VHH binders against Ras-specific guanine nucleotide-releasing factor 1 (RASGRF1). Designs and how they scored, part 13

Target 1, 187 residues: Ras-specific guanine nucleotide-releasing factor 1 (RASGRF1), of Homo sapiens (Human) (q13972r240to426)
Amino acid sequence: KRNQVVFSMLEAEAEYVQQLHILVNNFLRPLRMAASSKKPPITHDDVSSIFLNSETIMFLHQIFYQGLKARISSWPTLVLADLFDILLPMLNIYQEFVRNHQYSLQILAHCKQNRDFDKLLKHYEAKPDCEERTLETFLTYPMFQIPRYILTLHELLAHTPHEHVERNSLDYAKSKLEELSRIMHDE
Short names: E, the ipSAE of ESMFold2; O, the ipSAE of OpenDDE; V2, 0.75 times the mean of E and O plus 0.25 times the DockQ between their complexes.

## First folded at step 10 (VHH; framework vhh_7ocj_1)

Design g01 (from f03 with S31Y S53R; at its last look DockQ between E and O 0.77; V2 from the best seeds 0.00; counts 0 for: pae E 5.7 > 2)
Fold by ESMFold2, look of step 10:
Structure g01 (fold): chain B 187 residues (1-187), chain A 123 residues (1-123)
Amino acid sequence: as target 1 above (187 residues)
Amino acid sequence: QVQLVESGGGLVQAGGSLRLSCAASGFTFSYYAMGWYRQAPGKQRELVAAITRGGSTRYGDFVKGRFTISRGNAKNTVYLQMNSLSVEDTAVYYCAAEPSGKWFYDSELYDYWGQGTQVTVSS
């Protein structure tokens, strides 16, 4: 039933929020500090180009995650669809990240030609919570999050009766996320 | 109201063993991931062990096979068996719960915490 999809949503959002926490705390913030050192292995401009608005994305999804936990604890049908409307005002934030992602990877690849930067990056990647994942992997997780929400809404609708009071609101949320996805990936 | 109560801490000689328990109430225990974290003075809280709602386990790197986490869903209790203790294991140990059923290295992602129990390892 619909409860299993909602619990899967909570698990997936927790996972995504953790990935964003690792991206920001294990990589962005330490590299920002390194860029201010006496012999910096990376410039502030390159840090900004690699990480874009990832801190903002992290904070917004912390809020979404707390909202999802609260609604699961106080489960009413109508409230769930409005939760996705919290994400829709974020269009420009995700657009900037997704459209610049390939450029960010190119800048990262160039920075890795510097031996001091590459050694430092490998040190950060070796922390246990990274679980042998690379910075490139963490930078890629936001690229797939909007399509992931679209798939989640599709599955939720498959378990929502057509006469359910929330049906039209869920369809609307899905259609708006699909519109965003087309804008973000338009060639 | 969510409540997590740790017990079983205390003073133990290096090389010894200790078993921690955490009794949980105020939520549906079987839906939650449970974890043990520790914090020594002046240090960040760090993962010791975690167990998902499905029983999968993870351990902090420093554990090196010495500790075992388990859960008794019928008793709403999570356990930590600690063997081969050293002075470096001295810390306050906290029980934590996560509604998603997953566990995390980042302690900031856990919203429910116990009061903690002191573990002191003497040489």
Scores: ipSAE 0.216, ipTM 0.645, lowest interface PAE 5.7, mean pLDDT 85
Fold by OpenDDE, look of step 10:
Structure g01 (fold): chain B 187 residues (1-187), chain A 123 residues (1-123)
Amino acid sequence: as target 1 above (187 residues)
Amino acid sequence: QVQLVESGGGLVQAGGSLRLSCAASGFTFSYYAMGWYRQAPGKQRELVAAITRGGSTRYGDFVKGRFTISRGNAKNTVYLQMNSLSVEDTAVYYCAAEPSGKWFYDSELYDYWGQGTQVTVSS
């Protein structure tokens, strides 16, 4: 059962990494390039406002995901606590992302009033890997990642014996994520 | 250590068929999603077909029903049946494995690759 939780975690992380990948490569980076064009449909500042910390979040979770893959390759022996040691110090970027989220959507809405931008955005959203999802949807995915980790770790701990070598480390990670979640959602 | 070995490539005339195989070892095959990607000279690597752990499939836009991906868990092998081949299908075809059991549109998200097998379609 513990292993099943870990496999589920890997699957969920893969999905998230893909979502972030689309966010950055299908939207952020192309729009950044568009901002540097002769007739920019969007400014660099607006791109930065809409996608605050998105690229950093993507890189962080790519690393985390790679780590998870490496651990799964050692199945049935699964050690995960060290991955959280790497992840936790960087998760404060989520605080900024979450706090900026409403502003991000506001700026995006404003930008969409520009016909050239709207047309360009629709073109990006029409790509097959977007699966009819909007940029707003992709910007929402990071909002739920920390809560998701908390639930996952809770479940993992429920199937981790108290004497297990990683029990305390996983519990520590869960506690830190819970603290972060409280901070992010207090406002 | 994860190992993927492609086979079945070669030269074929337009309108012909090929069946690619990818033999996997060094991991629990049934837990992995498997995929085929291709790269033509001067072009980016692109998704041809993928199959999840659960058997769900995805195909590149250019496939248009011509190709079929399947997996044989008992043999740790993934297959790509390619029919109605055209000159534009000429490329190196790569097998990929994903431990999450999910497939990705972008090849850069896969870490495990075979060495590739050349497929050449002549007019």
Scores: ipSAE 0.315, ipTM 0.685, lowest interface PAE 1.7, mean pLDDT 92
ESMFold2 (binder alone), look of step 10: mean pLDDT 85; pTM 0.862

Design g02 (from f03 with S53R; at its last fold request DockQ between E and O 0.52; V2 from the best seeds 0.00; counts 0 for: pae E 4.1 > 2)
Fold by OpenDDE, fold request of step 18:
Structure g02 (fold): chain B 187 residues (1-187), chain A 123 residues (1-123)
Amino acid sequence: as target 1 above (187 residues)
Amino acid sequence: QVQLVESGGGLVQAGGSLRLSCAASGFTFSSYAMGWYRQAPGKQRELVAAITRGGSTRYGDFVKGRFTISRGNAKNTVYLQMNSLSVEDTAVYYCAAEPSGKWFYDSELYDYWGQGTQVTVSS
């Protein structure tokens, strides 16, 4: 069962990486390019505000995902706590992202008042890999990542013997994520 | 060890067809997503087609319905049927496997690759 949790975690992380890829490559980067056009439908500042830390988050989780795969390749020995230890110090970007989220949506809503921007956005959203999901939906995905990790670690710990070599490390990681979650959502 | 062996490449005239195969071994094939990437001279690897563990497919923008990816789990093989080939399709085609069962646009996220098979389309 512990292994199943880890494999599920891998799948979930892969999905998240896909979502972030779409957020960055289907929306952020094209809009950034559009902001540099002769008649920009959006400003660079607005792009930065809407997508605060999105590229960094994507990169971080690509690395994390690769780390997960590496650990899984060492089956049946599965040690994951060190990945969280590496990840935790970098998760401050999530605090910024979460706190900026409402503002992000506000700016996006404002930008959508521009017909050129709205048309462009709809074009991006119509791409097959978006699967009829909106930019707002993609911007929401990072909001649930920390809570998801907490739940995953909780489940993992439930199937990790107390004498297990990484039991304490996993518990520590979970506690730190919970603390981070409280900080991010203390509004 | 994970092994991926591509075959079916070669020289074909524009408008022609090729069927690539990738024989997989060393892992539970049915649990993996499979994909085809290609790399032309001087260009980066790009996604041609991918198929998830569940059989969902995705194609590169340039494919435009010309290619079809499929998998035979019983034979541990993934296929790429390429029709209406053009000179621009000339490249080395690589098979890739992904243990998450998901696919990625970014080739750097894949750890398992075949040696590649050359596809050359002449005018």
Scores: ipSAE 0.789, ipTM 0.897, lowest interface PAE 0.6, mean pLDDT 95
Fold by ESMFold2, fold request of step 18:
Structure g02 (fold): chain B 187 residues (1-187), chain A 123 residues (1-123)
Amino acid sequence: as target 1 above (187 residues)
Amino acid sequence: QVQLVESGGGLVQAGGSLRLSCAASGFTFSSYAMGWYRQAPGKQRELVAAITRGGSTRYGDFVKGRFTISRGNAKNTVYLQMNSLSVEDTAVYYCAAEPSGKWFYDSELYDYWGQGTQVTVSS
């Protein structure tokens, strides 16, 4: 039943990568350009405060997703633990995102008091690929993704024999993600 | 090796119809999402229609009910029925495949593409 968990992981990662692509391509990059314009509706400092390291998160997950697809092509012989070697260095980047996420939403709310910025943001949110989701929704997806990885690793371990060569590596990856989740925990 | 081969393009008069086919090989077709994208000269590639592994469909807003995507898993082929064509539909149409079973709005996320088939609509 390990196969079913892996295929669901591929599906979930594809959705997350698309969410990150929308965040970066529909919002971050156009707003960064607007901040450099003659009459900027937003400062570069505010763009950095709102989006944090989300572009870096996108690039790392593109690499992770490509790695996951490559392992699926080797089915049914599947080695996943070295993929999580890619994910674990990301934890510092996620911790930074997590620590500053609430502040980023506060800065965004303040920026929306500027009529020109709010109009521009509404225009970007109206693009069909946003599917009527707001920038706040896209900025929050990384916060949801960490619990999803913990659940995925839990299910994978449930179908991994205790003597399996990957057992210890998967346990380690799960424990590190749980540590990150504790940092996020507030009620 | 994943291979996608489009066919069925050509010249058609405005108001006419065409049926595009994309023959797939080198992968488990029924587990993939499939899509049709188009690109006119100097423009970005845009979603025309997509179909998930489970058969759910999505269309670009410009389609407005004129096109229908379908898949024939027994023939490893995805189809695009195009009706009520207008000059604005003139483009190269590309088939794409995604192993997750979900499709993407952003064409840059796909790894697997056909070579394209030209559709030209004359006035």
Scores: ipSAE 0.313, ipTM 0.715, lowest interface PAE 4.1, mean pLDDT 85
Fold by ESMFold2-Fast, scan of step 11:
Structure g02 (fold): chain B 187 residues (1-187), chain A 123 residues (1-123)
Amino acid sequence: as target 1 above (187 residues)
Amino acid sequence: QVQLVESGGGLVQAGGSLRLSCAASGFTFSSYAMGWYRQAPGKQRELVAAITRGGSTRYGDFVKGRFTISRGNAKNTVYLQMNSLSVEDTAVYYCAAEPSGKWFYDSELYDYWGQGTQVTVSS
């Protein structure tokens, strides 16, 4: 059922936005502040290397999620394809993030050798909203998001009639995401 | 590298039971959702059961009340207990992993699949 796919997409987007908020508000911003402290346990360069453009990704998905919620309020005459048009021009940000991911984890592993940093990181990871997940886990979530959108659009298209007004726009969005995925995850 | 290895399949008579295991490596198992799919000859893969990182479960209509999915985070393993088996349960059973830790979509397009384990139920 098309409605089931749409509501699953809304739930998945809400979860992803929450994951990005935890990454940025519970880790990035506090660690950036710690880098500015009297005896910094991590450098500003290390913070930039670990988190890269994740804050920009968070802002992008906050906008996308609010747009999705607004559109669903117009149900049953849902038109979603133009939301992907807003998202697509900024998805090149994912290319940079995905290609930096291995280096990000390498720098994080090095930082964990510092006892003060390791203690601070564990303090942040112990917060209830982390649900026993680590910073490494939160840094990994964006790696799967473009594949998830491709999956979502595939399921949505499978339940969208050929005559539907959005069919061509959804096909276009899926094709652009598939292109981006190939560029980011090239062998 | 993500690896999923299924085991526990075999031949069983109708009304019998089997327990499948899927051993996972190469990712943070406790933060993933895990699922079981099956595919009979000439048919599409269908969802059998899924379990989220938080322990919530969902089942395909044809197995509700007969099958139970569970996970052992300490062993990086997900299990499928299959009771009251019928000939119609004959299929290759596949393990799947979902990175968000929630199970949003019933789809054969997940990135991470095992090689499968054969279950054959005789009359």
Scores: ipSAE 0.076, ipTM 0.519, lowest interface PAE 6.4, mean pLDDT 83
ESMFold2, look of step 10: ipSAE 0.128; ipTM 0.581
ESMFold2 (binder alone), look of step 10: mean pLDDT 84; pTM 0.857
OpenDDE, look of step 10: ipSAE 0.537; ipTM 0.802
ESMFold2, fold request of step 18: ipSAE 0.276, 0.235; ipTM 0.685, 0.677
ESMFold2 (binder alone), fold request of step 18: mean pLDDT 83, 83, 83; pTM 0.849, 0.847, 0.844
OpenDDE, fold request of step 18: ipSAE 0.678, 0.643; ipTM 0.852, 0.836

Design g03 (from g02 with Y32N; at its last look DockQ between E and O 0.02; V2 from the best seeds 0.00; counts 0 for: pae O 8.5 > 2, placed apart)
Fold by ESMFold2, look of step 10:
Structure g03 (fold): chain B 187 residues (1-187), chain A 123 residues (1-123)
Amino acid sequence: as target 1 above (187 residues)
Amino acid sequence: QVQLVESGGGLVQAGGSLRLSCAASGFTFSSNAMGWYRQAPGKQRELVAAITRGGSTRYGDFVKGRFTISRGNAKNTVYLQMNSLSVEDTAVYYCAAEPSGKWFYDSELYDYWGQGTQVTVSS
């Protein structure tokens, strides 16, 4: 049923937002601080190259998650398509992240050759909320997110009657995400 | 309107036990994840225990084995049984609810909190 798909969207978004918060709070922010230390194990340029605009992505998805929660709580009036319209222009930020992701992993691999950096990184990865995942794993989650939304919208449309008031708006949102995904992967 | 009301806190001797309750209203309790978090003075709010809508539980590393979270869906209440308390357990304990049915490590992601109940463990 359509409401079950919407609830699974909420669950998935909550998971993604938590992963982004771990990326930023357990890794980006502490490493930014370490880059300013007396004998820094990593430069500010390398921190920027590894994490790119991940903090901006985190803020976007926190806003999207709050909007999704608000709309689900407004049953029986469930209007989702305008939420995607609000979010779609900001998702172009994903283009920069995707374009530079492999370079960011190369910089991270080089930084790990420094013993002080590697030791510090392993300390951050040992925190319980990381659940045995590496920084590379957290950096990879955004790479998959636009295709994930496309699949979710596909499932939502499969349970949305053609006469439903949102049908055309949801189709439009899906098509715009498909266009964005194509642009992201063609660069 | 969503309300979460904690009860059962108080002053206890080290080695003692308390049972905390959090009564919920204003939402479909059985579809939410529920959690207990604590905050000692000068410290960040940290996970004590969480339970999904399906009954799967998670505990903070510091409380493993001593505390048990449970939920009574018929009573719209989540519980925390706290055994073998020590002075390090002294904190305000907060109840939280998450409509996605999953819990968060990061307390900043929750929108729905109770006012808290004080637990004080004396030596």
Scores: ipSAE 0.240, ipTM 0.673, lowest interface PAE 5.0, mean pLDDT 85
Fold by OpenDDE, look of step 10:
Structure g03 (fold): chain B 187 residues (1-187), chain A 123 residues (1-123)
Amino acid sequence: as target 1 above (187 residues)
Amino acid sequence: QVQLVESGGGLVQAGGSLRLSCAASGFTFSSNAMGWYRQAPGKQRELVAAITRGGSTRYGDFVKGRFTISRGNAKNTVYLQMNSLSVEDTAVYYCAAEPSGKWFYDSELYDYWGQGTQVTVSS
């Protein structure tokens, strides 16, 4: 059962990384290029405002995902604590993302009033890998990642014996994530 | 308009099995989380099972390996295979869809709900 939780975690992370990949490669980066065009439909500042920390978040979780895959390859022995040790110090970027989220959406809404931008955005959203999801949807995904980890760790700990070598480390990670979650959502 | 339609509920004896189906229309759910919740009389709605687009699953604590959620070949279908049913599993089962991936939150955060299908397990 513990292993199953870990496998599920891997799948969830894969999904999340894919979402972030789309966010960055289908939207952020093309829009940055567009912002540098002769007749830009959006400014660099607006791109930065909409996508605050998105690329960093993507890179972070690409690393985390690869780490998880590596741990899974060591099945049946699954050790995850070291991955959280790497991840936790960097998760503060979520605080900025979460706090910026409403502003991000406002700027995006404003940008969409520009016909050229709106047309361009619709073109990006029409790409097959978006599966008819909007940029707003993709920007929403990071909003719930920390809560997701918290719940996953709760589940994992529920199936981790107290004497397990990683019990304390996982509990620590959960506590830190909970603290971060409180900070992000209460401020 | 988005619509979720459940089917497969009914009366079953304890120890029996049911397979619930949910068909979604009016919206593409291939990129959305879908789940099953249940509500018994006098009790709060609770998560039974949920599945993301990527195949990540979560189950209620009471499931204990008895139920399996899966996506159909069609993008907008989800199934719940329920085995080893007990009287305590009697409830209205609701299909839910969440486009933003908040399936791990409580039921109140889902955007779309079916009308529910009654599952009754007799002793």
Scores: ipSAE 0.013, ipTM 0.272, lowest interface PAE 8.5, mean pLDDT 88
ESMFold2 (binder alone), look of step 10: mean pLDDT 83; pTM 0.847

Design g04 (from g02 with S31R; at its last look DockQ between E and O 0.24; V2 from the best seeds 0.00; counts 0 for: pae O 14.8 > 2)
Fold by ESMFold2, look of step 10:
Structure g04 (fold): chain B 187 residues (1-187), chain A 123 residues (1-123)
Amino acid sequence: as target 1 above (187 residues)
Amino acid sequence: QVQLVESGGGLVQAGGSLRLSCAASGFTFSRYAMGWYRQAPGKQRELVAAITRGGSTRYGDFVKGRFTISRGNAKNTVYLQMNSLSVEDTAVYYCAAEPSGKWFYDSELYDYWGQGTQVTVSS
């Protein structure tokens, strides 16, 4: 059961990495370039306000995904707790993203009133890898990621013997993510 | 060490068929998603076909029913049957593997690639 949880976590992380990659490469980077054009349909300030620290989040999760793959490649030895310790110091990045998410959607809605911007956005959303999802959808995926990790750790602990060498470290990681989640959702 | 080796490329007349194979080693093949990508000179690498570990398939829009991806898990091999070839299909075709069992549209996210096999369609 524990192995099934870990393999499903690898699948889920790959999906999330792809979502972040689409957000950055199909939207952020092309719009940043468009903001530098001769007749820009969007300002650099608005690009920054919409996308926040999305590129940093993408790089973080690419590293985390590589760490997951490396640990699964060392099968049947499977020790994950130190990977979460690497992740935890970077979670303040999520705090800023979550805090500003509603404002980012407001700025995006305003930008869509510009016809040139709206046409560009529609073209970017039409790429096959977007699979008929909007920029708003991609901006929303990070909002759920901390709760998802908490659920995954809960399930992993349910299949980790109480005397397991990792037990205390996994409990600590889960408790720290729960504290962060409360801070992030506090209004 | 993951290894992917493509074969079956070559020169073919327009309207003809080719079957590409990609032999895989160094991983549990049945757990991986597999894909075929192509790159023509001066163009970006683009998805041709992908197959998940569960057998679900995806195709690039340009395929229009002409190509079929399949996998033989007993032989650790993924296949691409290409029918009704046209000059626009001329490219280097690459095999890719994804350990999560899911596949990516963006080729940059794949870690494991073959060397590629040239497909040339003459008019």
Scores: ipSAE 0.012, ipTM 0.495, lowest interface PAE 9.0, mean pLDDT 84
Fold by OpenDDE, look of step 10:
Structure g04 (fold): chain B 187 residues (1-187), chain A 123 residues (1-123)
Amino acid sequence: as target 1 above (187 residues)
Amino acid sequence: QVQLVESGGGLVQAGGSLRLSCAASGFTFSRYAMGWYRQAPGKQRELVAAITRGGSTRYGDFVKGRFTISRGNAKNTVYLQMNSLSVEDTAVYYCAAEPSGKWFYDSELYDYWGQGTQVTVSS
């Protein structure tokens, strides 16, 4: 069952990375380019405000995801502790993202008042891989990632013997994520 | 354990058609986007076609309506119908799978790859 949890974790991570990939490549980067056009439908500042830390988050989780795949390739022996050593120090970027989220949506709403921007956004949202999801939806995905990790690690630990070599490391990671979650949602 | 097995490649004359198949096993097929890529000698790998979990498709710019990707979840198979083939379509065609079934922009993100099937189009 422990292995199943890890496999599920991989799938969940893949989904998240995909969501981030769309957020960055279908929206952030094109809008950034649009901001540099002769008649920009959006400013660079607004793009930065809407997508605060999005690209960094994507890169971080791409690394984490690749790490997970590498570890799973060693099945049935699964070692994950070192991946959290990479991930945890960078997770503070979520604090900024979460705290900026409402402002992000406000700026986006404001930008949508511009007809040129609205048209452009609709074009981006119409891409097949978006599956009719809005930019607002994609911006919401990072809001739930830390809680998701906490639940996953809880489940993983439930199937990890106390004497397991990674038990303490996983427990530590869970604790750190819980702490982060508390900080992120204190407002 | 995970396998992507391509078939249907071969030699065909310009203007002809081929139907490639990719049989998938060892993973939950319905949770993956599937794609076809190709690589010609001396060229970089490029997207031919991709299909998401929900059936949304994307094609390479060179396809221009000539190819159609489809998936049969019941058979864990993805297909590529290639019509109006030209010499420039000569390449090794690879089947690929990505978790969560929505990726088709970055080939480096694909989790699983087949061994490829040779497609040769003669003039």
Scores: ipSAE 0.000, ipTM 0.203, lowest interface PAE 14.8, mean pLDDT 89
ESMFold2 (binder alone), look of step 10: mean pLDDT 84; pTM 0.857

Design g05 (from g02 with S31W; at its last look DockQ between E and O 0.56; V2 from the best seeds 0.00; counts 0 for: pae E 12.8 > 2)
Fold by ESMFold2, look of step 10:
Structure g05 (fold): chain B 187 residues (1-187), chain A 123 residues (1-123)
Amino acid sequence: as target 1 above (187 residues)
Amino acid sequence: QVQLVESGGGLVQAGGSLRLSCAASGFTFSWYAMGWYRQAPGKQRELVAAITRGGSTRYGDFVKGRFTISRGNAKNTVYLQMNSLSVEDTAVYYCAAEPSGKWFYDSELYDYWGQGTQVTVSS
């Protein structure tokens, strides 16, 4: 059952990496290019304010995903705790993303008052990979990823015997994520 | 040890057809998504076709219905049938595998790669 939770983690992480990839490739990078055009529909400052550290988040989760794949490919030897220890310091970038998320949505709403920007954004949102989701939707996915990891660790611990060598490390990882989630939402 | 070995490349006249094969070993083939990518001189590597472990397919825009990806799970092999070839299809074609069973547009997310097979289309 424990291995089933880990396989579900891999699928969920692949899905999240895909959503981050769409956010960066279908929106951030084209808008960054548009901001450098002769008649830019959006400034570089506004692009930075809307997308925050999204590209960094994508890069970090690509690394985490590759680490998770490697450990699953080494089955039946499945050791996870050190992967979460590597992940925890990197997740502090979520604190900055969460702090500024509402402001980034306000900047996006202001930019949409420009007809040229709004038409361009709707064109990007119409790409098949977006599946009728808006830029706001893609910007919101990181807001909920920490709670998702907490739930996954809870399920993993439910199938990890108390005497298991990884028990203390997994408990520690869950407690640190819960602490981070509280700080992120209290600020 | 995971191995992906491409075959079936070579020289073909424009308008012709070619069938690429990629033999896979060292993993449970039915649990992987498989893909074909290509890279022409001076160009970035780009997606040609991908097939999930469940058989769903995706193609690069330039394919325009000319290519068909398929997989034979009993033989641990993925295929690319290439029809109506043009000079612009000249490239090294790479086989790739991804263990989550999902496909990605960005090649950095595929975990295993073959060494490539040259396809050259002459006028």
Scores: ipSAE 0.000, ipTM 0.283, lowest interface PAE 12.8, mean pLDDT 82
Fold by OpenDDE, look of step 10:
Structure g05 (fold): chain B 187 residues (1-187), chain A 123 residues (1-123)
Amino acid sequence: as target 1 above (187 residues)
Amino acid sequence: QVQLVESGGGLVQAGGSLRLSCAASGFTFSWYAMGWYRQAPGKQRELVAAITRGGSTRYGDFVKGRFTISRGNAKNTVYLQMNSLSVEDTAVYYCAAEPSGKWFYDSELYDYWGQGTQVTVSS
């Protein structure tokens, strides 16, 4: 039961990492390059505004995901709390992302008024791995990651004996994420 | 330690068929998604076919029904049946494993790779 939660967590993290990967490699980086072209359809400032902390978030979760995969390789002994210890100090970047989200979408909407940009964006969104999802959709994914971790840890703790070596550490991680979530969404 | 060993590659004439195999060891095979990627000289590595833990499959756009990926959990092996091969299919084919049970379009997201097997399709 506990292991099933961990496996589900790994699967969810893989999906998220893929989403972030698309966000950064299919949109952010190409648009950044476009901003440096002779006739830029978008400015570097607008790219930065739209994708605030996106690349950093991607790198962070790539590391986290690598950690999770490493733990799975040690099955049936699964130790996860230390991964959260590494992750937690960096999760404050989500605060900036979440607070910038509406502005991000506004800038994106403004940029889409440019015909060249709109055409370029549609070209990026038409890539197979996007699966007909828009950039706005990809920018929304990070908005729900912290809440998902909280739910996952809650479920994990429900199947973690009180005497388990990681019980307190996981509970601590959940508490910190809950605190972060409150800060992110209540302001 | 995760180990993936490809086999079945070689030289084949256009219109011919090959069946690639990837023998996996060092991990619980049934928990992993498996995939085939290929890389031609001067080109980027691209997805050929992938199969999830649950058996769902995905194919590259160029496959167009010519290839079939399958897995034999009892033998810890993933297969790629390639039919109607063309010169454009010439590449090194790599086996990949993903512990999440999910597949990815981008090969950069995989950590476990075989050494690859050369597939050459002649005119």
Scores: ipSAE 0.415, ipTM 0.747, lowest interface PAE 1.3, mean pLDDT 92
ESMFold2 (binder alone), look of step 10: mean pLDDT 84; pTM 0.853

